# Designs tried in a protein design chat: VH-VL binders against NAD kinase (nadK). Part 108

Target 1, 268 residues: NAD kinase (nadK), of Syntrophomonas wolfei subsp. wolfei (q0aze0)
Amino acid sequence: MKIILVNNRFKENTEKKAQEIAGQLSALNVEVIIDNGLDEPYAGTVDFIMVLGGDGTMLRAARRYGQRAIPVLGVNMGTVGFLSNIEINELAEYLPLILREEYSLEARMMLEVAVFQQQSLLTRVFCLNELLLRSNSPRMLSFALEISGQKLEPYRGDGLIVSTTTGSTAYSLSAGGPIADPQLDAFIVTPVASHIINKRPLVVSPEREISLHLLEEREAIIGIDGQIKMDFGAENRVLIKRAPHPLLMVNLKAKPFFTSIDRSLQRQ

## First folded at step 9 (VH-VL)

Design M77 (from M1 with heavy chain F108M; framework fv_oberotatug)
Fold by ESMFold2-Fast, scan of step 9:
Structure M77 (fold): chain C 268 residues (1-268), chain A 124 residues (1-124), chain B 107 residues (1-107)
Amino acid sequence: as target 1 above (268 residues)
Amino acid sequence: EVQLVESGGGLVKPGGSLRLSCAASGFTFSNAWMSWVRQAPGKGLEWVGRIKSKIDGGTTDYAAPVQGRFTISRDDSKNTLYLQMNSLKTEDTAVYYCTTHPRYSGYMLAFDIWGQGTLVTVSS
Amino acid sequence: DVQMTQSPSSLSASVGDRVTITCRASQSISRWLSWYQQRPGKAPNLLIYKASNLESGVPSRFSGSGSGTDFTLTISTLQPEDFATYYCQQSYDKPWTFGQGTKVEIK
């Protein structure tokens, strides 16, 4: 059995903990690869991915490995989040169950984002939460949104978010989008500070294709899960589809989504 | 509301075969891991085998005494669990229960919902 | 296989008594142990999971404790409906195995 341990080298004591866990797994005849975020993703086959950290570390793991249909377990290391299932101090107790595949899987949809310049593909990335199109200056954007070939009236504002249901509690929520059950597959399209008073968030089928382009030259960026940033100009186009594979999240214990989000929203 | 109902038990001769069914209602059967547990008359409980939900791989596991002779399957469209029993032996005589596991294995790795059982008697 | 041994095999008690049943695993199973109650002619009922967690709807007079190899089920104040056979079960390793049962009988 081969396991990737994903950690954040900039997080206090996380590298030392990853080494300790790697030693424990090696004693059980498990081959361990450590991914601290600085090197290229591991290219070989693996059986399981263990993410040591908070939601940010899970988003990085999903970007790197989410399309490989490999079980991914979030292990919390002191920060509250939505994407971890067990705490680090519980790991020793659950490790025998992990090795015997005594866990359930939860499929979480992902986005496939393709950025073009004219007719040429510049990059293709995958993400768990969202794509954000936003102005990189105080000026509003004017941009076109097309959903499965249907051209909507032009948008004018600070930007737009195209989110998965998992991402409904991230940037989309901050911009006024709905909270969605992450068990559902849907795109949530949420305007950011729209100048048009009745532009509402849209919830659309995950089978649809969404495209965006600027109607006039502006300083804009595309953001992916808050971790990747790309310049976006009037000669660029972005195409967003449901990714071929969902992220397979490991559940070793119940984590009630709605009570968790309700408590999070009350604590301000 | 929530219930499991076993059927298909009866008298069968050694070497014979029998198919048990377990009809589920009142919960989302397709998400549940399901097991068969048996109890010989006047004896204790013995785990027979398990089938995971299709989302979790749909894999099966069996206790050694029944491996190769029994097959567990499910039909999620009918909310029904099956146990196909072949090459039956006298020691397979027992009440057979179907039972659920909560989907989160680590949360409650226990048998939380049980049917009332169906008696299988293997004798001449 | 992990062998589960219960003690005693049977006990006689009166309503109001404190009853203690023990279960020993042949190897460490951490806290992966459940307790079940079976009344004559009925299916088993889950009482306790993961050694000490009380199942919803189960009276608070039932409690579980232990870790590793030694586990205990306690009924603090025995009621008439508690005369039954009790089983422990490990979920640490397959095959999942049950203890032989402890029959709680009227004195």
Scores: ipSAE 0.553, ipTM 0.782, lowest interface PAE 2.2, mean pLDDT 89

Design M78 (from M1 with heavy chain L109F; framework fv_oberotatug)
Fold by ESMFold2-Fast, scan of step 9:
Structure M78 (fold): chain C 268 residues (1-268), chain A 124 residues (1-124), chain B 107 residues (1-107)
Amino acid sequence: as target 1 above (268 residues)
Amino acid sequence: EVQLVESGGGLVKPGGSLRLSCAASGFTFSNAWMSWVRQAPGKGLEWVGRIKSKIDGGTTDYAAPVQGRFTISRDDSKNTLYLQMNSLKTEDTAVYYCTTHPRYSGYFFAFDIWGQGTLVTVSS
Amino acid sequence: DVQMTQSPSSLSASVGDRVTITCRASQSISRWLSWYQQRPGKAPNLLIYKASNLESGVPSRFSGSGSGTDFTLTISTLQPEDFATYYCQQSYDKPWTFGQGTKVEIK
């Protein structure tokens, strides 16, 4: 069995903890690859991915490996988030079950983001939470949104978020989007500080294609899961589709989404 | 109310075949891992086999005594679990229980919900 | 396979007694052990999972302890409805295996 340990070397002592866990797994005849986020993703075949960290580390793992249909387990090492299933101090107890493949899988949809310059593809990226289009200056954007060939009236404001249901509790929530059951497959399209009062969040079939481009030359950025930033100008177009494969998240214990989000929102 | 109801038990001769059914209600059957556990008259419990939910791969596992003779399957549209028993032996005589491993429970790998059982008697 | 051995095979007790049942695994199973109760003519029901966690709806007089190879089920104050057979089950490795059972009989 081969396992990737995903961690962030710049977080307090996470590299040392990853090495400790790798040693334990190696003693059990498990091949371990450590991915600290600085190098290219491991290209070989892998049976399981263990993410040591918070939601940010899980988002990075999903971007790197989410399309390979490999089980991914989130192990929390600090602040409790939505994407981890067990705590680090529980790992030793659950490790035998992981090695015997005694766990449930939860499929989470992902976005496929393709950025073009005219007719040329510049980059293709996958993400678990959202794409954010936003102004990179004090000036608001004027941009076009097209959904499966249907051209909406122009948008004017600070930007737009196109989110998965998993991403409904991330930036989309802060911008006024709905909280969505992550078991549903849907795009959530949430305007950011729209100048046009009647622009509402949209919940859209995941089978649709979403296209965005600027109507005026402005400084703008495309943000992916809050981790990747790309310049976006009037010569650019972005196309957003459902990714070919969902992220397969590992469940070793129940994690009730609705009570967790309710508690989070009512807490200080 | 969460309920499992087994059916299909009866008397069968050695070498014969029998198909058991387990009708589930009160929970999302398609998410559940399902097992068959048997109990010979006056004896203890013996795990027969398990089928995972389709989303978890739908794979099956069997205890050595039944491997190659028994097949577990499920029909999520009918909320029904099946046990196809072939090449039956006198040693297969037992009450057969259908039981769950709810997918999102905090006690995976424990058998938390049980049916009432159905008796299978293999005799000449 | 992981072999599960229960002791005693049977015991006689009176209402109000403290009852202790032991289960031993042939190898370390961490805390991956459950306890079941089976009343005569009835299906088993889950009492304890992961060695010490009480299943919802189960009376607090039931408790479990142990890790590794040695596990204990305790009934602090035996009630009439507790006269039954009790089984331990390891959930560490397939095939899932049960102990042979401990029958708690009235004196």
Scores: ipSAE 0.402, ipTM 0.717, lowest interface PAE 3.2, mean pLDDT 89

Design M79 (from M1 with heavy chain L109I; framework fv_oberotatug)
Fold by ESMFold2-Fast, scan of step 9:
Structure M79 (fold): chain C 268 residues (1-268), chain A 124 residues (1-124), chain B 107 residues (1-107)
Amino acid sequence: as target 1 above (268 residues)
Amino acid sequence: EVQLVESGGGLVKPGGSLRLSCAASGFTFSNAWMSWVRQAPGKGLEWVGRIKSKIDGGTTDYAAPVQGRFTISRDDSKNTLYLQMNSLKTEDTAVYYCTTHPRYSGYFIAFDIWGQGTLVTVSS
Amino acid sequence: DVQMTQSPSSLSASVGDRVTITCRASQSISRWLSWYQQRPGKAPNLLIYKASNLESGVPSRFSGSGSGTDFTLTISTLQPEDFATYYCQQSYDKPWTFGQGTKVEIK
């Protein structure tokens, strides 16, 4: 059995803990590959991915490996998040189940983001939470949103978020988007500080294509999962589609999503 | 109401075949891992085999005494679990229960919902 | 195979009694053990999972404890409906195996 351990080397004590876990797994005759974010993603065949860290580390793992149909387990190392299933102090107890493949999988849709300059593809990225288009200056953006060939009235404001249902509790929530059941497949389109009254978040079919481009020359950026940033100008357009494969998340214990999010919101 | 109803049990001669069905209702059958557990008259419980949900790979596992003779399958469109029993032996005589853990699917290997059972008698 | 051995094989008790049933695994199974109740002529019912977690809808008089190789099911105040056979089951390694059962009979 071959397992990738994904960790954040810059998070306190996580690299040392990853080495300790790798040693334990090797003693159980498991081949371990450590991905600390410095090298290219491991290209070989693997059976399982264990993510040691918070939601940020899981988002990186999803972008690197999410399209390979490999089970991914989030193991929380500290601050509780939405994308982990067990705590690090529970790992020893659940390890036999992991090695015997005695766990459930939950499919989470991902976005395929393609950025073009004219007709030329500049980059293609997959992500679990969202794409954010935002102004990089004090000036509002004026931009066009097209959904499956349907051209909407121009948007004016600070930006727009195109989110998965998993991402509904991330930036989309902060911008006024709805909380969505992460088991549903849908795009959530949430305006950021829209100048136009009655611009509401949209919930659309995951089979739709979403296209964005600037209507005026402005300094803007595209953000992916809050971790990747790239410049976006009037010569660019972005196309957003449902990714070919969902992320397969491992459940070793029940996740009470609705009660968990309700408690989180009540504390604020 | 969460319910499992077995059918198809009866008398069969050694070497014969029989197909059991288990109709599920009241839960999302397609997400559940399903097992067959049997109990010989006056004896204890014995796990026969399991089939995982399609998303979890749809794989099957069998206890050694039935490996190669029994086949577990499922039809998610009909919410039905099947056990095809071939080359039956007198020691296969038992009440056969279908069972699932819909609440604990993939979390705990505990059988939380059981049918009432169907009797299979293998006799000459 | 992981072998499960229950003790006692049978016991006699009266309503109101505290009943304890033990289950021993042939090797360490951590906490991956469930307890079931089977009334005469009926299907088994799950009582306890993961050694000590009470299944929803099961009366609080039932409790489980243990880890590794030794496990206990306790019924704090036996009721008439509790006269049944009880089985432990390990979920650590395939094949899933049950204990031989403990029959709780009226004294």
Scores: ipSAE 0.497, ipTM 0.756, lowest interface PAE 2.7, mean pLDDT 88

Design M8 (from M1 with heavy chain A32S; framework fv_oberotatug)
Fold by ESMFold2-Fast, scan of step 9:
Structure M8 (fold): chain C 268 residues (1-268), chain A 124 residues (1-124), chain B 107 residues (1-107)
Amino acid sequence: as target 1 above (268 residues)
Amino acid sequence: EVQLVESGGGLVKPGGSLRLSCAASGFTFSNSWMSWVRQAPGKGLEWVGRIKSKIDGGTTDYAAPVQGRFTISRDDSKNTLYLQMNSLKTEDTAVYYCTTHPRYSGYFLAFDIWGQGTLVTVSS
Amino acid sequence: DVQMTQSPSSLSASVGDRVTITCRASQSISRWLSWYQQRPGKAPNLLIYKASNLESGVPSRFSGSGSGTDFTLTISTLQPEDFATYYCQQSYDKPWTFGQGTKVEIK
């Protein structure tokens, strides 16, 4: 059996723990590949991915490996998040079950983001939470949103978020978007500081295609999962679709999404 | 009302075949892992086999005494679990229970919901 | 296969008694053990999962303990409805196996 351990190289706890866990797995005749984010994703076949860290580390793992139909387990390293299933102090107890494939899988939709320069594809990225289009200056953006060939009235404001249901509790929430059951598949389209008073968040079918481009020359940025940034100008277009494969998340125990989000919001 | 109802038990001769059904209601059957557990008259419980939900791969596992003779299947459109029993032996005489493994539960390896059972008698 | 052995195979008790049933695994199973109650002529019902966690709706007089190879089910104050057969079950490794059962009978 071959397992990838994904950790955050910038957190002392996760790097040391990854080495410790790799040693434990090797003692059980499991081949371990450590991915700390420095190199390209491991290209070989693997049976399981274990993510050691918070939600940010899981987002990176999902972008790198989410399209391969490999089970991915989030292991919490001290901070409570929405994408982990067990705590690090529970890992030793659950490890035999992991190795025997005694777990459930939950499919989480992902976005496929294609950015073009005129007619040429610049990059194609997958993500679990959202794409953010935002102004890189005090000036508002003027931009066009098209949903499955339907051209909406122009938007004016600081930007727009196109989110998965998993991303509904991330940037979209901060911008006034709804909280969505992550087991549902849908795009959530949330305006950021719109000047047009009645621009509302939209919840649309995951079968639709979403296109964005600037209507005026402005300095803007595309953000992916809050971790990748790209310049976006009037010659650029972005196309957003449901990714071909969902992320397969491992559930070893029930995680109460609604009570967790309710508790989190009451602390704010 | 959460319920499992077994049917199809009866008297069969050694070497014969029988198909058991388990009708589920009151929960999302398609998300559940299902097992068959049997109990010979006056004896203890014995796990027969399991089938995972379709999303978890739909794979089956069997205890050694029934491997190659019994087949577990499911029809999610009818909320029904099946046990096809072939080449029956007198040792297969037992009450057969269908039971659930809760999905996304902290105790998904336990058997939390049980049917009342159906008796299979293998005798000449 | 993991073998499960219960002790005793049967016991006689009176209402109000404290009853202890032991289960031993042939190898370490961590805490992956459940306890079931089967009343005469009825299907089994889950009492305890993961060695010590009480199933919802089960009376607090039932408790479980143990880890590794040795496990215990305790009924602190036996009630008339508790005269039944009790089974332990390991869920550590397939095939999942049950103990032979412990019958709790009226003294």
Scores: ipSAE 0.614, ipTM 0.816, lowest interface PAE 1.8, mean pLDDT 89

Design M80 (from M1 with heavy chain L109M; framework fv_oberotatug)
Fold by ESMFold2-Fast, scan of step 9:
Structure M80 (fold): chain C 268 residues (1-268), chain A 124 residues (1-124), chain B 107 residues (1-107)
Amino acid sequence: as target 1 above (268 residues)
Amino acid sequence: EVQLVESGGGLVKPGGSLRLSCAASGFTFSNAWMSWVRQAPGKGLEWVGRIKSKIDGGTTDYAAPVQGRFTISRDDSKNTLYLQMNSLKTEDTAVYYCTTHPRYSGYFMAFDIWGQGTLVTVSS
Amino acid sequence: DVQMTQSPSSLSASVGDRVTITCRASQSISRWLSWYQQRPGKAPNLLIYKASNLESGVPSRFSGSGSGTDFTLTISTLQPEDFATYYCQQSYDKPWTFGQGTKVEIK
């Protein structure tokens, strides 16, 4: 059995723990590949991916490996989050079940994001939470939104979020978007500080294509999962669609989404 | 509301075949892992086999005494689990229960919901 | 296969008694053990999972403990409906195996 351990090298505790766990797995005759985020993603076949860290590390793992249909387990290192399933102090107890493949899988949709300059593809990335288009200056953006070739009236404001249902509790929530059942496949399109009265969040079929471009030359940025930033100008267009494969998340214990989010919202 | 109802049990001769059904209601059957567990008269419980949900691969596992003779299948459109029993032996005489694994409470591979059972008697 | 052995095979008790049933695994199973109750003529019902977690709807008089190879089910104050056969089951490795059962009989 071959397992990728994903960690963040810039967090000292997680690197030490990854080495400890790799040693434990090797003693059980498991081949281990460590991915600290600095090198290209491992290109070989693997049976399982174990993510050591918080939601940010899971988002990185999803972008790197989420399209390969490999089970991914989030192991929390102490930060409360939505994407981990077990705590690090529980790993030893669950490890025999992991090695015997005694776990359930939960499919989470991902976005495929393609950024063009004129007619040329600049970048194609996948993400678990959202794409954010935002202004990078004091000036508001004026931009066009198309859904499967249907042109909506122009948007004016600080930006727009195109989110998965998993991402409904991330930036989309902060911008006034709905909380969505992560078992649903849908795009959530949430305006950021729109100056057009009655611009509401949209819930859109995951079979649709969403296209964005600027109507005026402005300083803007595309953000992916709050981790990747790229400049976006009037010569750029972004195309968003459902990724070919969902992220396959490992469930070893119940993580009740609705009660967890309800409790979180009551605190602030 | 949440229930499992087995049917199809009866008297069958050694070497014969029988098909058991388990009708599920009150929960999302398509997400559930399902097992068959049997109990010989006056004896304890014995796991027969399991089928995973389609999202988890739809794979089947069997106890050694029944492997090659029994086949577990499911029809998610009908919320029904099946056990096809071939080459029956007298030692297969038992009450057969269908049961669920709590997929969303995956702390354990325990059996949380049970049917009432259906009796299979293999005799000459 | 992981073999499960229960002790005792039967016991006699009165309403209000504290009842203890033990279960031993042939190898370490961590905490991957469940307890079931089977009343005469009825299907089993889940009482305890992962050694010590009480299933929803099960009375608080039932409790479980243990780890590794040795496990205990306790009924703190036996009620009339508790006269039944109890089974432990390891959920560590296939094939899933049950203990032989412990029958709790009226004194």
Scores: ipSAE 0.501, ipTM 0.754, lowest interface PAE 2.4, mean pLDDT 89

Design M81 (from M1 with heavy chain L109V; framework fv_oberotatug)
Fold by ESMFold2-Fast, scan of step 9:
Structure M81 (fold): chain C 268 residues (1-268), chain A 124 residues (1-124), chain B 107 residues (1-107)
Amino acid sequence: as target 1 above (268 residues)
Amino acid sequence: EVQLVESGGGLVKPGGSLRLSCAASGFTFSNAWMSWVRQAPGKGLEWVGRIKSKIDGGTTDYAAPVQGRFTISRDDSKNTLYLQMNSLKTEDTAVYYCTTHPRYSGYFVAFDIWGQGTLVTVSS
Amino acid sequence: DVQMTQSPSSLSASVGDRVTITCRASQSISRWLSWYQQRPGKAPNLLIYKASNLESGVPSRFSGSGSGTDFTLTISTLQPEDFATYYCQQSYDKPWTFGQGTKVEIK
C-alpha cells in the first residue's frame, strides 16, 4: 500500500507530524510519499492520500490529486474546518480502519477551469471551491457571462464567483450566495459587489458550460480556491466546466454538514 | 419507516442451492453497506459477508466458512440485497439476517438496522 | 482471527438490579467494539458502538466502557424488556467476530 502525506511546508508542527506518521506507516509496510508543497505532484500510482492540516491544505491536495479517483482523508491539525474528517489525536485509533479500507467515500464535484489568451490555452486547472473573477483596481469591471451559449446582459461590479456546492460556504457565502448541500452537483454563480442591486446568485446545472470575458480593458485577476492567482485582461477568456472526476473524500467519523454550518454562522 | 425484510429461506438438501432476498425501504439503499449475519438454532451470531455501496467500490467480503460458496449482490434499482448460497452444508442451517452499516459514521463497521431473519434448514 | 469471550455466559437478575457483562478480546482492538441486545425470537439491535457511544433511541440505563482487551456493558436499573441475550462484536479486523453471548434471565 502506498500513501501520500500532504502537509503545509510553512507549518513546522505539520512537518514533524508528517515524519512521525510516515515512520509509523513504514513500520506497517506502507510506502509513504511526503508532499509538503515544494515539489511537483507525485506522478506515480498511490492507494490513499492523507492531508495533514486545515482546509487550505485540503484544497491544494484536491487541485494536485483530486482527478485521480484516489481516497483523500482530511486530518485536522489545530483549527476546525469543513474539509477535515478526523482530528490528529484520533488518527492512531482510526489508522487500522484506514489500512483495511474500512471507510466510506463521499464524492465532491470539482471545477475544470481553462484560461485562454486569444485562442491559445494558457492553463487548465482543477479546483474544489471556486473561481473568483475580481477587479485589481478601484475601477469596477464590465464583463460578459455566458451559460451554455446563453449570453446574459452585461455585468458591472467588482467581480463574480463560480463555485461548487462544496465552495458554497467559502467566498460565495461572503458575497451573498446560498448554502448548498455538498452532495448536490451544481454551479453557484455569485456576483461580487454588483453595481446593479437586483443581480442575484444563480444555481446552475453542472452539465452547463460557463464562460467569462471582460468587455472593457481593466486590471483584473482570476483566483482559484484562494490559492492560485492569474492576471486577467480583455484578451483573456475563461471556460468553466464540471471536472471529469469528483474528489473522493473519506468519511471515518460523522460530521453533520447542516448543524456545523449553522454553528459557524452563529459564531460570526 | 426504515425496514428490512428477508425472504427465500426454506428446507434444502446438502449440496443444494438457495437465493435469499432482502427488501429495503425507508432509507437510501444505494448509499448503504449491507451485510448478512446468521445464527444457528440456539447458538450465537456469525458474520457471513458484506457488500459495499457502488461509490465505495461495490466490493464484497466473506467469512472463511462460506468463501467460494456464497455470493452477495445488490440491485439498487429494486432496493434489494441478495445472498446466493451454493453447495449448502448442514452447518449452514441458521436464521439469516440482512443488516445495514452506518455509512457516514465512525462506527460504519457496526450493524445498526436488522431485518427479522429468514430460516434456512439444510437437512437430508 | 480476533476471538471474543463474554462472561458470564448467563446470569439471573431481578427488575431494578444493576447488571454488568464483560467481554474480552484475544488481542488489543482499541475501542472497536459494539454491543447488541437480542430478545427471544427477535432480531438483534445495536446498543453501543465504539465501546462507549450510545446508539440513538437506546435508553440511558445502558452504558459501555473499556479499551484494548477488556470491555463492559452495564445496565444500571434492569427493566422487564431487558431480559435478553447480549453480544459483543469486535470491528477491529475482519472477519467480524461476536462473543458467545450472555443470557440475562429472570431470577
Scores: ipSAE 0.542, ipTM 0.779, lowest interface PAE 2.2, mean pLDDT 89

Design M82 (from M1 with heavy chain L109Y; framework fv_oberotatug)
Fold by ESMFold2-Fast, scan of step 9:
Structure M82 (fold): chain C 268 residues (1-268), chain A 124 residues (1-124), chain B 107 residues (1-107)
Amino acid sequence: as target 1 above (268 residues)
Amino acid sequence: EVQLVESGGGLVKPGGSLRLSCAASGFTFSNAWMSWVRQAPGKGLEWVGRIKSKIDGGTTDYAAPVQGRFTISRDDSKNTLYLQMNSLKTEDTAVYYCTTHPRYSGYFYAFDIWGQGTLVTVSS
Amino acid sequence: DVQMTQSPSSLSASVGDRVTITCRASQSISRWLSWYQQRPGKAPNLLIYKASNLESGVPSRFSGSGSGTDFTLTISTLQPEDFATYYCQQSYDKPWTFGQGTKVEIK
């Protein structure tokens, strides 16, 4: 059995903890690959992925490995988050179940984001939460949104978010989008500080294709899961589709989504 | 209302075959891991085998005494679990229960919902 | 296989009594143990999972404790409906195995 340990080198003690866990797994005849984010994703076959950290580390793991249909377990290292299933101090207890594949899987949709310059593909990337189009200057953006070939009236504002249901509690929530059950498949399209008062968040079928382009030359960026940043100009177009494969998240114990989000919102 | 109803039990001669059915209602059967557990007259409980949901791979596991003789299958369109029993032995005489593992709660390691059982008697 | 041994095999008790049933595993199973109740002529029902977690709908008089090899089911104040056979079950390793059962009888 081969397991990837995904950790964040920049968090205190996570590199040391990853090495400790790797040693424990090696003692159980498990081959371990450590991914701290510095190198290219491991290209070989693997049976399981353990993510050691908070939601940010899980988002990186999802972008790097989410399309390979490999079980991914989030192990919380003491940060608040929604994408971990067990705590680090529970890992030793659950290891026998992990090694015997005694766990359930939850499919979480992902976005496929393709960025073009004119007619040429610049990059294709996958993400778990969202794509954010935003102004990179004090100037408001004017941009076009097209959904499955249907051209909407132009948008004016600071930007737009195209989110998965998992991402409904991330940037989309901050911009006024709805909270969605992450077991549903849908795009949530949320305007950011729209100048047009009647522009509302949209909930759109995951079978649809969404495209965005600027109507005026502006300094703008495309943000992916709050971690990848790309320049976006009037010569660029972005195409968003449901990714071919969902992220397969491991459940070793119940994690109550609705009560967790309810408590988080009541604190505000 | 959540229910599991077993059927197909009866008297069979050693070396014979039986197919047990378990009809499920009141929950999302397609998401559930399902097991068969048996109980010989006057004896304790014995796990027979398990089938996972399709999303979790649809794989089966069996206890050693029934391995190679029994086959567990499911039909999610009919909300029905099956146990095909071949090469039956007198020691297979028992009440057979179908039971669920709660997938939504993540504690698939327990048996939370049980049927009332169906009696299988293997004798001459 | 992991062998589960219950103690006692039977006990006699009166309504209102505190009843304690013990389960021992042949090797460490961490907390991967469940407790079941089976009334005469009925199917088993789940009481406790992962050693100490009370199943929804189960009365609070039932509690579980233990880890490793030694586990205990306690009924704090026995009621008439509690006269039944109780089984422990390990889920640490397949095949999943049950104890032989403890019959709680009327005195």
Scores: ipSAE 0.550, ipTM 0.780, lowest interface PAE 2.2, mean pLDDT 89

